# Ledger of designs, part 167: VHH binders against o75319

Target 1, 181 residues: o75319
Amino acid sequence: GNHIPERWKDYLPVGQRMPGTRFIAFKVPLQKSFEKKLAPEECFSPLDLFNKIREQNEELGLIIDLTYTQRYYKPEDLPETVPYLKIFTVGHQVPDDETIFKFKHAVNGFLKENKDNDKLIGVHCTHGLNRTGYLICRYLIDVEGVRPDDAIELFNRCRGHCLERQNYIEDLQNGPIRKNW
Key: E = the ipSAE of ESMFold2; O = the ipSAE of OpenDDE; V2 = 0.75 times the mean of E and O plus 0.25 times the DockQ between their complexes.

## First folded at step 10 (VHH)

Design la8 (framework vhh_4orz_3; at its last look DockQ between E and O 0.79; V2 from the best seeds 0.00; counts 0 for: pae E 2.2 > 2)
Fold by ESMFold2, look of step 10:
Structure la8 (fold): chain B 181 residues (1-181), chain A 120 residues (1-120)
Amino acid sequence: as target 1 above (181 residues)
Amino acid sequence: EVQLVESGGGLVQAGGSLRLFCAASGFTFSSYAMAWLRQAPGKRREWVALITSGGRTDYADSVKDRFTISRDNAKNTVSLQMNSLKPEDTAIYFCAAREYPYMSTKYDYWGQGTQVTVSS
């Protein structure tokens, strides 16, 4: 159905670009059918996403959707010029190595294809926080060699909300470095 | 003002060793990946070694197992230990910095370089 995701209204729609990276995080946009259950100021549609990105003087070049469902919006609701990638990511658990690998591979592919522009990778799960923050931080730690606490601080500051899941935070801080390729 | 200042270059016989140093100032050194690059006469500049902000290292195939990069965040320095030197290692060696070694195609800061000459 058209059930508004739990606590979705409590989160800022879109964060800020993470400086020096190509990442921006946001909560899942909701297609028109959800708007009858929302006050006008609560709406955050795919169109609203692109307007907010443009207001930041940025441009999306890829959307990575980490949700485990297709009910929130259709890829057809996005401009055809913006590639869309779904990586089904189970919530509440630290993402498995296959999911982490898929995310790293998607980022690597984007960087190769977009070396001559400054377009951003938009990443979202349902709330744009825990799964999104984990995978972005895991990339920064494993691929870019960033210290865990620095990656987490950068994500939290730019998203506007702190990572909440303790098992994610513990894995980022103390867990093993995962194989990249 | 950001500065990267290399030192330790000189003339050395083939098979010998040399240690280069790079002193950094004017930026948050511990947040940056640091690299050494070199340029031989008449050739393009090439990457030699890299150390991330978190301390992980990587090397060009031509120097792997002979060169060692390290950093000292307390002193804001990066060093390059060069062993088993060959005439092919003759070049100007540059220190360079960037935050994210794989997300950007360029370095933010460069040193002036130090000459290393390996005689046969």
Scores: ipSAE 0.444, ipTM 0.761, lowest interface PAE 2.2, mean pLDDT 91
Fold by OpenDDE, look of step 10:
Structure la8 (fold): chain B 181 residues (1-181), chain A 120 residues (1-120)
Amino acid sequence: as target 1 above (181 residues)
Amino acid sequence: EVQLVESGGGLVQAGGSLRLFCAASGFTFSSYAMAWLRQAPGKRREWVALITSGGRTDYADSVKDRFTISRDNAKNTVSLQMNSLKPEDTAIYFCAAREYPYMSTKYDYWGQGTQVTVSS
């Protein structure tokens, strides 16, 4: 249905590019049918997403959608020039190894194919925070060898909100490295 | 101003040891992966060792188990302990930095290098 996700309004629509990376996180954009339930200033559509990215002088090269539903917007709402990847990711629990691997694989593929540009990997879940933050941080930790606390701090700072889920934080800080291949 | 300054190079006999140092300034050192690369005369520059911002280390096969890379974030230094040196280790050794070592093939910062010569 057209039910606005809980607390969706509480989060900044789009974060900032994570310096040194190609990552940018944002909350899920909502298709037009949701606008009836939102004040004009609360609306955040796929079009709004691209406008906000452009305002940052950036360009999306890939969107990774981690939501566990398809009710929020349609891939057809996106420009044809921007690939869309759905990775169904269950909320509130640490993503499984397969999900982590899918994410890593997607990121690596993008980087390999986009060496000649500076386009961004846009990642979102519902709020663009917990699942999104976990997987981005997981990548930085596992693949780039970043200190977990640094990865978390960087993500939080750039997203404008802090990871909220203790199980995610604990897994990032103390959990095992997941396979990269 | 960003600076990477290598030191510790010199002449050593085969089987000997050297410890190289690289002092960094002008950037957030702790956020960067640090690497050592080397270039021998008439050869292409080759990667030797890397230490990520998180402290994970990686080595070229040619130096594995002989060389050890480490970092001191408090002093903004990265070091390369070179043991069991061989004549083929003779090269100019460069310190380099990049924030995310595997997202890009480019280094953000380079030192000028220090000469290591291993005699037979």
Scores: ipSAE 0.666, ipTM 0.862, lowest interface PAE 0.7, mean pLDDT 95
ESMFold2 (binder alone), look of step 10: mean pLDDT 87; pTM 0.879

Design la9 (framework vhh_4orz_3; at its last look DockQ between E and O 0.28; V2 from the best seeds 0.00; counts 0 for: pae E 13.1 > 2)
Fold by ESMFold2, look of step 10:
Structure la9 (fold): chain B 181 residues (1-181), chain A 120 residues (1-120)
Amino acid sequence: as target 1 above (181 residues)
Amino acid sequence: EVQLVESGGGLVQAGGSLRLFCAASGFTFSSYAMAWLRQAPGKRREWVALITSGGRTDYADSVKDRFTISRDNAKNTVSLQMNSLKPEDTAIYFCAAREYPYISTKYDYWGQGTQVTVSS
């Protein structure tokens, strides 16, 4: 069945745009088939995602889906045609260098193609927190040169929830220096 | 008050070298990406080189392998070594700063520019 992901209801649907970046983080939207299991105020569909982005006076130009599964929604469920990229990212472990490289490559490609607009990169995993926060912060640290604690604090503030996984936090703060290409 | 002050411009013959400097004050230099841009007469301003706060560099294709950007966080300076200069490199060169170099095209701070003239 279409079971609601554990603790999914406990997280804010969509964060705020991270100032000085193109990132916005959110939890996985759930297609209509999940809504029988949700109170009306708990629903967060692909349509709800786009409405919430529009309410912030923003526009999505890319969605990066970090989930390992394809069951929550289909790209065809999105109310607008928007570029969509899945990067299969296992949970609970620091993403490997290949996953980090794919994420960096996707962001750099987007920025090149979107120099003349202000569209956002939406990033989500199941809860929009640990995997999402890790990869966004890894990009900011490695590519933008942001200090690790500043990246983490910015993500936490804008997402509205703190990164939870200590192994992710430790790797961001003290992990090996990585190549970007 | 933030200031970016360029120096080192001048006249040089084609094939020669020149080194530009930019002295920064009034902001936390080590937190900013630094860039050089240039503008030839009657042309739009174009990006030349960038160095992130983390020390990573990037170059326009037209200057790759000829120009080198570097920074000294202890002295709050950024420099541009320009080798194998061509008449096409003639321009006013500007130093600029921004916090997140690949996510926004806006620069927070600009210098007043220094003239580089390459004669044939």
Scores: ipSAE 0.000, ipTM 0.163, lowest interface PAE 13.1, mean pLDDT 87
Fold by OpenDDE, look of step 10:
Structure la9 (fold): chain B 181 residues (1-181), chain A 120 residues (1-120)
Amino acid sequence: as target 1 above (181 residues)
Amino acid sequence: EVQLVESGGGLVQAGGSLRLFCAASGFTFSSYAMAWLRQAPGKRREWVALITSGGRTDYADSVKDRFTISRDNAKNTVSLQMNSLKPEDTAIYFCAAREYPYISTKYDYWGQGTQVTVSS
């Protein structure tokens, strides 16, 4: 249905590019059918996403959608030039190894194919915070060897909101490294 | 003021060893990836080794298994143990730092370099 996700309005629509990375996080954009339930200033559509990215003088090269539903927007709502990847990711629990691997693989593939540009990997879940933050941080930790606290701090600062779920934070800080391939 | 100061360079015979050090100050060392790069006369600067803020290491193929990069966050130092040195390892070695996991050869801070000469 067209139910606005809980607390969706509480989060900034789009974060900032994470310096030194190709990542940018944002909350889920909502297709037009949701607009009737939102004030004009609350609306955040796929079009709005791209406008906001452009305002940052950035360009999306890939969108990774981590939501566990397809009701929010359609891939057809995106520019044809921007590939869309769906990784169904269950909320509130630490993503499983397969999900982590899929994310890493997608990111690595993108980086391999986009060495000649500076396009961004846009990542979102519902709020663009917990699942999104975990997987981005997991990548930075496991693949780039970033200190967990540094990864978390970087993500939080750039997203404009802090990871909220302790199980994610704890896993990032103290959990095992997951396989990269 | 940010400073990276290299030391430990010198003249060594082929097959010998050297240990380079880089002392860092003026920034949050533990949050930075540290790297060694080198430039031989008449050649372009080349990447040698990297150690991330988390301690993950990577090496150029030319030095792999011979060189070891390490860091001491308590002392704000990064070191490069160079074993089985070859004349082709002769170069000015630079310490460099990057704050974020840049996927590039871009670094935020550079040392002035230390000369390593390997004689035949």
Scores: ipSAE 0.016, ipTM 0.298, lowest interface PAE 7.8, mean pLDDT 92
ESMFold2 (binder alone), look of step 10: mean pLDDT 86; pTM 0.876

## First folded at step 11 (VHH)

Design ib1 (framework vhh_4orz_3; at its last look DockQ between E and O 0.84; V2 from the best seeds 0.75)
Fold by ESMFold2, look of step 11:
Parts: structure tokens; C-alpha cells; sequence
Structure ib1 (fold): chain B 181 residues (1-181), chain A 120 residues (1-120)
């Protein structure tokens, strides 16, 4: 059977746009086959994601999927007009330099191609918190020059949940500035 | 019942090669990323290689360019080719299923392991 990720039901499905950025974070949407294990109010499908984004008067221009698995939903379940990028990111450890560079490259590419619109970059891992928060904050710190504590505070406020993994927080606060793309 | 059974371990000279095998059963194998972990004496288990169901691979720095993980979704098997072995590669090697869980332990099942001993 399809296993619902631990505590996935406890997290808000979608956060709020991070002011001054093009980012919005969310937990992984789950395809229909998972819904047998969920009450109706607990469901959060790919379609639900887009409905919630529209309810915020926003539009996604890119989805970056950081999960290291392909079982939660298929990219084909997304509207065809939304670009999708998978960056396989190993969890529980600070993402390696290659993963960080891929993320920065994707964000920079989006900003160039979308300079004349207000579309958002949606970013998720399994819970939309630790890997998602780390990479968004890493980008803001390294590329935009945001102070680490300000980046973390902004992410936590807009996601509606605080970053939990201490090794990620420590690396953001005290680790080196990573290579710029 | 999820089962993972490792084989192919043994004693090998430094600089040598060895191939490990893992037989998986009791789950939809093609839905899951798989891993090889290792545990040296007195050390914690660490992952050394990961592979998605679609064949994307990631390696720990310590084994990069020396080890190759592969899988056969038709036979429900995972393999680890280990080349240029060093004494520090001596460990029990475990085949594991990767859950990608941010909050729980990211490997939810593993086998009994197979011993690899690299003599200098």
C-alpha cells in the first residue's frame, strides 16, 4: 500500500507568497490513489494545489519538485502550461553543492524568462518545509544577499511552519556562502 | 511482508572489485527508490548509493566514481558494483528502501546485510 508521509496531514497544504520574492512553498500533492487513506478534508491533490493558488490570486510559472521519489504524483497530473522541474534532493543532510547549483540555475532561469509577469515559483519536498526551506533560504542568502536570520524568518512566516532540522538551520546561519552560478 | 536479502559479500584484496546483489519482495518495487547502506565496526550506518525507480543515481563522496548502483525492475533486484576497494570500505552492506521521509528515518526497510572485508 501507498504510505502517507509521516505527519503530512499536520502541515498546511500551501503557504503564502514570500514578499519581495517569487517563491511559494507547499507540501507534496498526492495523486488520487492515496485518497483511500485520507478523509475528504485531508486531501491535497495536484488539482487542489492549483485551486488554492488561484484562491490567493496567484499563478504558478514553475514547479520545482525536490523529492527523491516519483510515487506521489505524476508531472502529467499538472496543467500542461506549467513547467515542471525535478531536482532529486537527498533528505536529512544538507544538500550537496550540485543540488544547490541546480536549484540556483533553475531560479535564475525562471527570473530571466518571466521578468515581464508576476508568476510564482512553487517549491516542494515531501512536507514543503526542510529541504524546501533550506534551498529557498540558500538562494536568498547567496544570490540576493539576504541575512540568514531574515531569510529563515521570512520562510517560516510565509510557510506557516518553522524549519525543523537543526543541521539545515546551522548551515544557513553559520555555513559558507556557496558558489554563485 | 517487505523483505530485502543481500548477497555477494566476501573477502577481497585492496584494489579489487566485488559485486553485491539484493533481492526485493513484498512491495511494488518499481514505486520506490532503493539504496545501499554500510556500517563499519563501531560506526553508524551511512548510505553510499541511491537509485530512483527511473534510474537516477546519487553517491556519497567517499565512493563516487568507484561504486555503481543499478537495478532491474523486472527482477526486483538492486546491485552494487564496487571497484578499487580500500580497507576503509570494510563494512556490513545493507540493501534498503528509501522512503524520502523528511521527519522519520529516510530508510524504512533494510535486510540483514552482507559482510565485505577488504584486506590491505
Amino acid sequence: as target 1 above (181 residues)
Amino acid sequence: EVQLVESGGGLVQAGGSLRLFCAASGFTFSDYAMAWLRQAPGKRREWVALITSGGYTTYADSVKDRFTISRDNAKNTVSLQMNSLKPEDTAIYFCARYSDDDLGYPFDYWGQGTQVTVSS
Scores: ipSAE 0.594, ipTM 0.828, lowest interface PAE 1.7, mean pLDDT 91
Fold by OpenDDE, look of step 11:
Structure ib1 (fold): chain B 181 residues (1-181), chain A 120 residues (1-120)
Amino acid sequence: as target 1 above (181 residues)
Amino acid sequence: EVQLVESGGGLVQAGGSLRLFCAASGFTFSDYAMAWLRQAPGKRREWVALITSGGYTTYADSVKDRFTISRDNAKNTVSLQMNSLKPEDTAIYFCARYSDDDLGYPFDYWGQGTQVTVSS
């Protein structure tokens, strides 16, 4: 499909590395079929993603795709050298415990296997904002012991955009800690 | 033009079963996740089941273990097998295309719907 998500163009394609973490958030890159509906400067392909990461003098070690669709791009569009993990995550609602667990497990596995490098965990949903921000913050809160407001502030600052969904924010601030293992 | 046409609705007694069908056309079916929505009288439209192009499924808690969504990419069809039906399942059921739009409504097309009525 080539329907551009609402307000997708309004969001920075790639955020900044979150200090003290291996996380970087970005909006979904779009395959070539979407380009005809975008101005050249609005295009953001899988190739563009890697170029922008390199411009930040960073390297991706893992991509976690949280979208609940396969219409945006194909894993084959990514370099074979970067692992790709799909965690189908329904939008608009707080991720369930299983989804949270899958995300934490993936992150912990990556960190265990990549102690000898400084490669980043790239996380995206459609806009790289709400689902992405929730799960990253949930990890920081539950696993790293970060205060909820600090985690949210850090994500928002580094992503360059703020979490927008109140149910996500409320769950992060006041919801229970989720099981880590 | 995107078209989604539902069928299979009807009247059924509580505890009974019903199978809904949806025929899709006008787009590359295999690129999109699909869904079944329902709207009961006086209530908001809600999704009950989602299925990705690759066959991964998600269900609302209210229908989990009772409903089964499936699709046939070769035939451009989506189905919803509904078992152990309850009166509270009474609604108009819609076949919908799931776009995964986070900031907009995540369903960009749906059919005219098919009525499902479950009697006590």
Scores: ipSAE 0.855, ipTM 0.918, lowest interface PAE 0.6, mean pLDDT 96
ESMFold2 (binder alone), look of step 11: mean pLDDT 84; pTM 0.839

Design ib11 (framework vhh_4orz_3; at its last look DockQ between E and O 0.80; V2 from the best seeds 0.00; counts 0 for: pae E 2.2 > 2, grease 24.5 > 24.2)
Fold by ESMFold2, look of step 11:
Structure ib11 (fold): chain B 181 residues (1-181), chain A 120 residues (1-120)
Amino acid sequence: as target 1 above (181 residues)
Amino acid sequence: EVQLVESGGGLVQAGGSLRLFCAASGFTFSDYAMAWLRQAPGKRREWVALITSGGYTNYADSVKDRFTISRDNAKNTVSLQMNSLKPEDTAIYFCARYSDDDWGYPFDYWGQGTQVTVSS
């Protein structure tokens, strides 16, 4: 079967809401078929995700799944009331401009539709760190005008783990602003 | 045991076409994204095409619009149609399984490869 992603157990399941934003980041939840390979305290299912968000007195209004695979869980494993969006994002490389644009479009659409509530955008890749952190920071930099180092610090603090891939960090710090439309 | 077996390589003239095949076994094929990688002499291995279990595709810029990746989940096969071949496409081509793992190498299994040689 389904192999547990390398070091997935070592990451906090869910971060904290990023202040001044609608973002919360988490690692990929794993469907029940993975649980045979996990101790009970290591499990993090789609249900566990929602329980942890509720414990923070928050509510998800959208999940953006950045993984380039469908092996971790099925959208059917999520409550029908929470919109789900898949943006296939190739890992290990800075996301291409099409992917960045799709992410910005999704976030802007959500903010427009949800201006009268405080629901969160949940974003994950496999570990909820590198691809997730890159795209959230890219949005904050390009759309909200946040300084690169401030965006990275905010993400790292709220995720509970630091962005790790140097090519992502260097692109955020020194790369060009990407188009918003 | 995970096995990926490539076939269809050979010698072809520049401007020609070639179709590569990969037979997969030992895992639930429809759960995984698949890829074609290549390694030219003296160069690092690079991916050229990826395809998700649902058929979404991505291509390296160097092969975009010339190569087409496809898969058949019923037969557990993945294919690469290579058109308008150039001498720089000369390489050993590997079928690979994409892990989507941020920590490890993103491809966790690959075959023995099949040689593609594009002559002038």
Scores: ipSAE 0.478, ipTM 0.780, lowest interface PAE 2.2, mean pLDDT 91
Fold by OpenDDE, look of step 11:
Order: sequence, then structure tokens, then C-alpha cells
Structure ib11 (fold): chain B 181 residues (1-181), chain A 120 residues (1-120)
Amino acid sequence: as target 1 above (181 residues)
Amino acid sequence: EVQLVESGGGLVQAGGSLRLFCAASGFTFSDYAMAWLRQAPGKRREWVALITSGGYTNYADSVKDRFTISRDNAKNTVSLQMNSLKPEDTAIYFCARYSDDDWGYPFDYWGQGTQVTVSS
């Protein structure tokens, strides 16, 4: 059956909006089948995600799912009013240029279509930390011109957890700017 | 109970081809990305190919353009077409379920494996 990802319970379910951006990061919500393996206070479903976002007086306008699986939840578990985008992203390794471009393109498209509101781009991987943090920071660095250390610090502070993988951090700090086409 | 059963391994000459098969059972096959791993003598186990439920693929650099992973969700099967085989491809090949665990080993189940031997 489905198992709870290692350390999933240790991470805050939802971060805070990143000031100056439309990004918010969270860990993967889990469908009902996982609840039997969790204490009630540990549960974090798609419904719980939206409740927690509302508690922050925010609204999701897009969900970008970076997980490389479909076992966690189904798009049907989300409100139909919130667009869902899957970008299959392999864990542990720095995302390739195609993945980076897909993410940038999705974000830019959202911003273009949502100039008249303040809805958020929700981004998650399994823990909502490493892949999520890398791609958000990569966007801020490559597209917004933010200094790498500032981007990383901002993400870490808002997520409530620090980006952990050294290869991601190293690439953000010292790697090349990725093409925006 | 999750089960993964590999088949199709054997002895082949360098430059030859081989097709591996995997039969999966005991879980919702379409919910999971699947993979082929291999382990050569004295070396660490390494992934060589990944495939999502929808058919998106990823390959290790060492096998890119030579290996092709595919799946049939209706039959709960995964296959690996191996072309232009090299002696360094000699290993036990495992069919594995990709769990996408960010901390632990990202493969939570795999079969007993099938031996692939490429002679020079």
C-alpha cells in the first residue's frame, strides 16, 4: 500500500506567502487512504490545504505539483475552480533545463492571466522544500534578478524550513543562469 | 502484497539487444512511476530508467538513446528495450516502484532481478 514519505510529518504543512511574490510552498497533501496511518492532527488533505490557505487570508490561483508520482492525491480531489498543473520532477537531482523552463513558463503564464487579482501560485513536491525551493528560487534568480542568497533566505524563511540539498543550493548560488526560452 | 517479477535477462554479445519485462501486482499500478535499476558486481545499485503513469520517461546518461522504458497500465507491465549493449551494461536488472520519497531511497519495492550479461 501507500506509505507516508519519510519525515513528511516533520514539515510544516503550509508555508507563508513569499513577500513581493505570488508564491506559497507546502508539503504534498495526502488523500484519504493515508489517514489511517496518521494521527488526526498529522493529517493534511487537499481540503486541509485550502482551509489553511484561507486561514492566512489568501487564495490559491494555481497549484503546481512537482512530484514524480500520482499516489499522493488526485486532481479530482481539488476544487475545479483552481487550475492544477503537473510537472513531473525527479527528486534528488537538479531539475533539467526543460523542467526549469516548464516551471517558468507556467508561472509567467499565470502572472499574465492573473494581473487583476492577488491569487497565489501554490507549489509543492513531496515535502515542499527541495524541488519546490529550487524551482522557486531559480525563477526569482533567473527571471526577477534576485541574488541567489536572498532568494534562498526568502524561501527558507517563508517555508519555515531550510532548503537541504547541497547540490540544489550549490547550483542556485554558483550555477549558470538558465535560458528563459 | 506488492510483487514485481522480472524476466527476459540472459547472455548477449556486445552490440546486441535484449528486452526485459516486469509484471507488477498487489497495488494500484497506474498511481506509481516505475523504474529499472541495475547493480553490477562490486558497484552500487543505480537507476537506469524511469517512467510515469502517463508515459513520461527519464534515463540515466549512461543508457540514454540506447535503452527505452515502456509500460502497459492495462496489463500492469513494464518493459526495458536495451539496444547497443556494452559489457559495462552487465548487471542484475531490477524492476522497481518509484515512491518519490525525498529523504529515503526513492524506490520502495523491487523484484528479485534478472541477470544480464554482455560479452565482449
Scores: ipSAE 0.779, ipTM 0.886, lowest interface PAE 0.6, mean pLDDT 95
ESMFold2 (binder alone), look of step 11: mean pLDDT 84; pTM 0.840

Design ib12 (framework vhh_4orz_3; at its last look DockQ between E and O 0.79; V2 from the best seeds 0.67)
Fold by ESMFold2, look of step 11:
Structure ib12 (fold): chain B 181 residues (1-181), chain A 120 residues (1-120)
Amino acid sequence: as target 1 above (181 residues)
Amino acid sequence: EVQLVESGGGLVQAGGSLRLFCAASGFTFSDYAMAWLRQAPGKRREWVALITSGGYTNYADSVKDRFTISRDNAKNTVSLQMNSLKPEDTAIYFCARYSDDDLNYPFDYWGQGTQVTVSS
């Protein structure tokens, strides 16, 4: 069970905080059992995640895990206690309304509970790009009223990689706004 | 080596039911989400049901409320209960392993398939 996700090595581990938001995106960290398949410079563990966030002078207050699997790490593998939420998100298709609602609900709940601090919501899928970028942008568009192209540009710049999946980009740019309830 | 072997296909009348089975070997089954895909003549392969190792499920809209995916991690099996079958459900059905790949095709292994034919 320690197969490295395809092309996972090609992506920056952690992006930067998206200015004006509480979001930071990253690729899935891999528990120690995967490290036999990785060169030392390729490793990105749960510990590495927290170290990189601290190096940015930031702190995670919530991790939203969008992967449709449980094999990469367990919440118990995280080096610090931080709230963790799994939202099983089917890839390659625009997330359904139930998934979008769960994401919006989680973000809104976090912002309410954390109104007196500056902690971040960490969001990841396998590569921290397509599903992650889609749901962050969907939130910014539907809840914060950000223009689609501005949301996409902000995500791409802060993640360090551009959203790649055309059906996601088309839905963000030209699709309907989604209900927030 | 990874092996996925489907069974239980056949001819069934519209409105009827059928249960498909998949036997898995050659990998740590409980680590992976599993799926049923189908491919009708002249159509692209589509997934119809997904299940995580912990039992969380998703369905394509076309089969929601009619099909039920389940798994037995002790026996390394996946099954698909298909109820209220329609002629448009006619296809070869494949058991597949879900890789959760965002960038490439998300199913990295599948079996030879089993034919389901739904007659009017």
Scores: ipSAE 0.565, ipTM 0.832, lowest interface PAE 2.0, mean pLDDT 92
Fold by OpenDDE, look of step 11:
Structure ib12 (fold): chain B 181 residues (1-181), chain A 120 residues (1-120)
Amino acid sequence: as target 1 above (181 residues)
Amino acid sequence: EVQLVESGGGLVQAGGSLRLFCAASGFTFSDYAMAWLRQAPGKRREWVALITSGGYTNYADSVKDRFTISRDNAKNTVSLQMNSLKPEDTAIYFCARYSDDDLNYPFDYWGQGTQVTVSS
């Protein structure tokens, strides 16, 4: 059956809105079938995600799911009012240009369509840290012109956990700018 | 109990083709991405191909355009079509369940493997 991802419990379920952006990062919510393997206080369902966002006086306008699996939850577990976008992203390796482009395109599309509100782009992978942090930072660097170290620091501070993978960090700091449209 | 059983390995000449199969049981197959891994003598185990439940695929650079991973969710099977085989493709090939753990090892189950030998 489904098992809880290793170290999943160690990470804050939801980060904070990144100041100056519409981004918020969180770890993957888990569907009900996982609850039997968790203590009540450890549970973090799709419903819990939205509750926690509301507790921050925020509202999600888009969820970008970067996981490379479908075992965690179903899009049907989310409110119909919040668009869900899946961008299959392999872990451990730096996302390829296509993945980066897809992410940027999704973000820019959202921003164009949501100029009249302040809804957030929720981004998650499994732990909501590495893939999530890289792509958010990549966007800030490539599109918004943010210094790499500033982007990384901002993400880490708001997520409450630091981006850990050195290949991601190195690519963000020293890698080339990726294609924008 | 999760089980993954590989088959289809063998000896093949360079430039030849081989198709590997994997039969999965003991879990909801359609919930998981699947993978093929390989381990050559004296080398680390490496992933060569990934496939999501919906058929989205990813390949290691070393096998891209030569290998094709596919799956049949109705039959709980994964296959790996290997074309244009090279001696460096010689390895034990494993069918693996991809858990998407991006902090630890991202595969949580794999079979006993099947030997693929490519001769010069």
Scores: ipSAE 0.690, ipTM 0.855, lowest interface PAE 0.7, mean pLDDT 95
ESMFold2 (binder alone), look of step 11: mean pLDDT 84; pTM 0.853

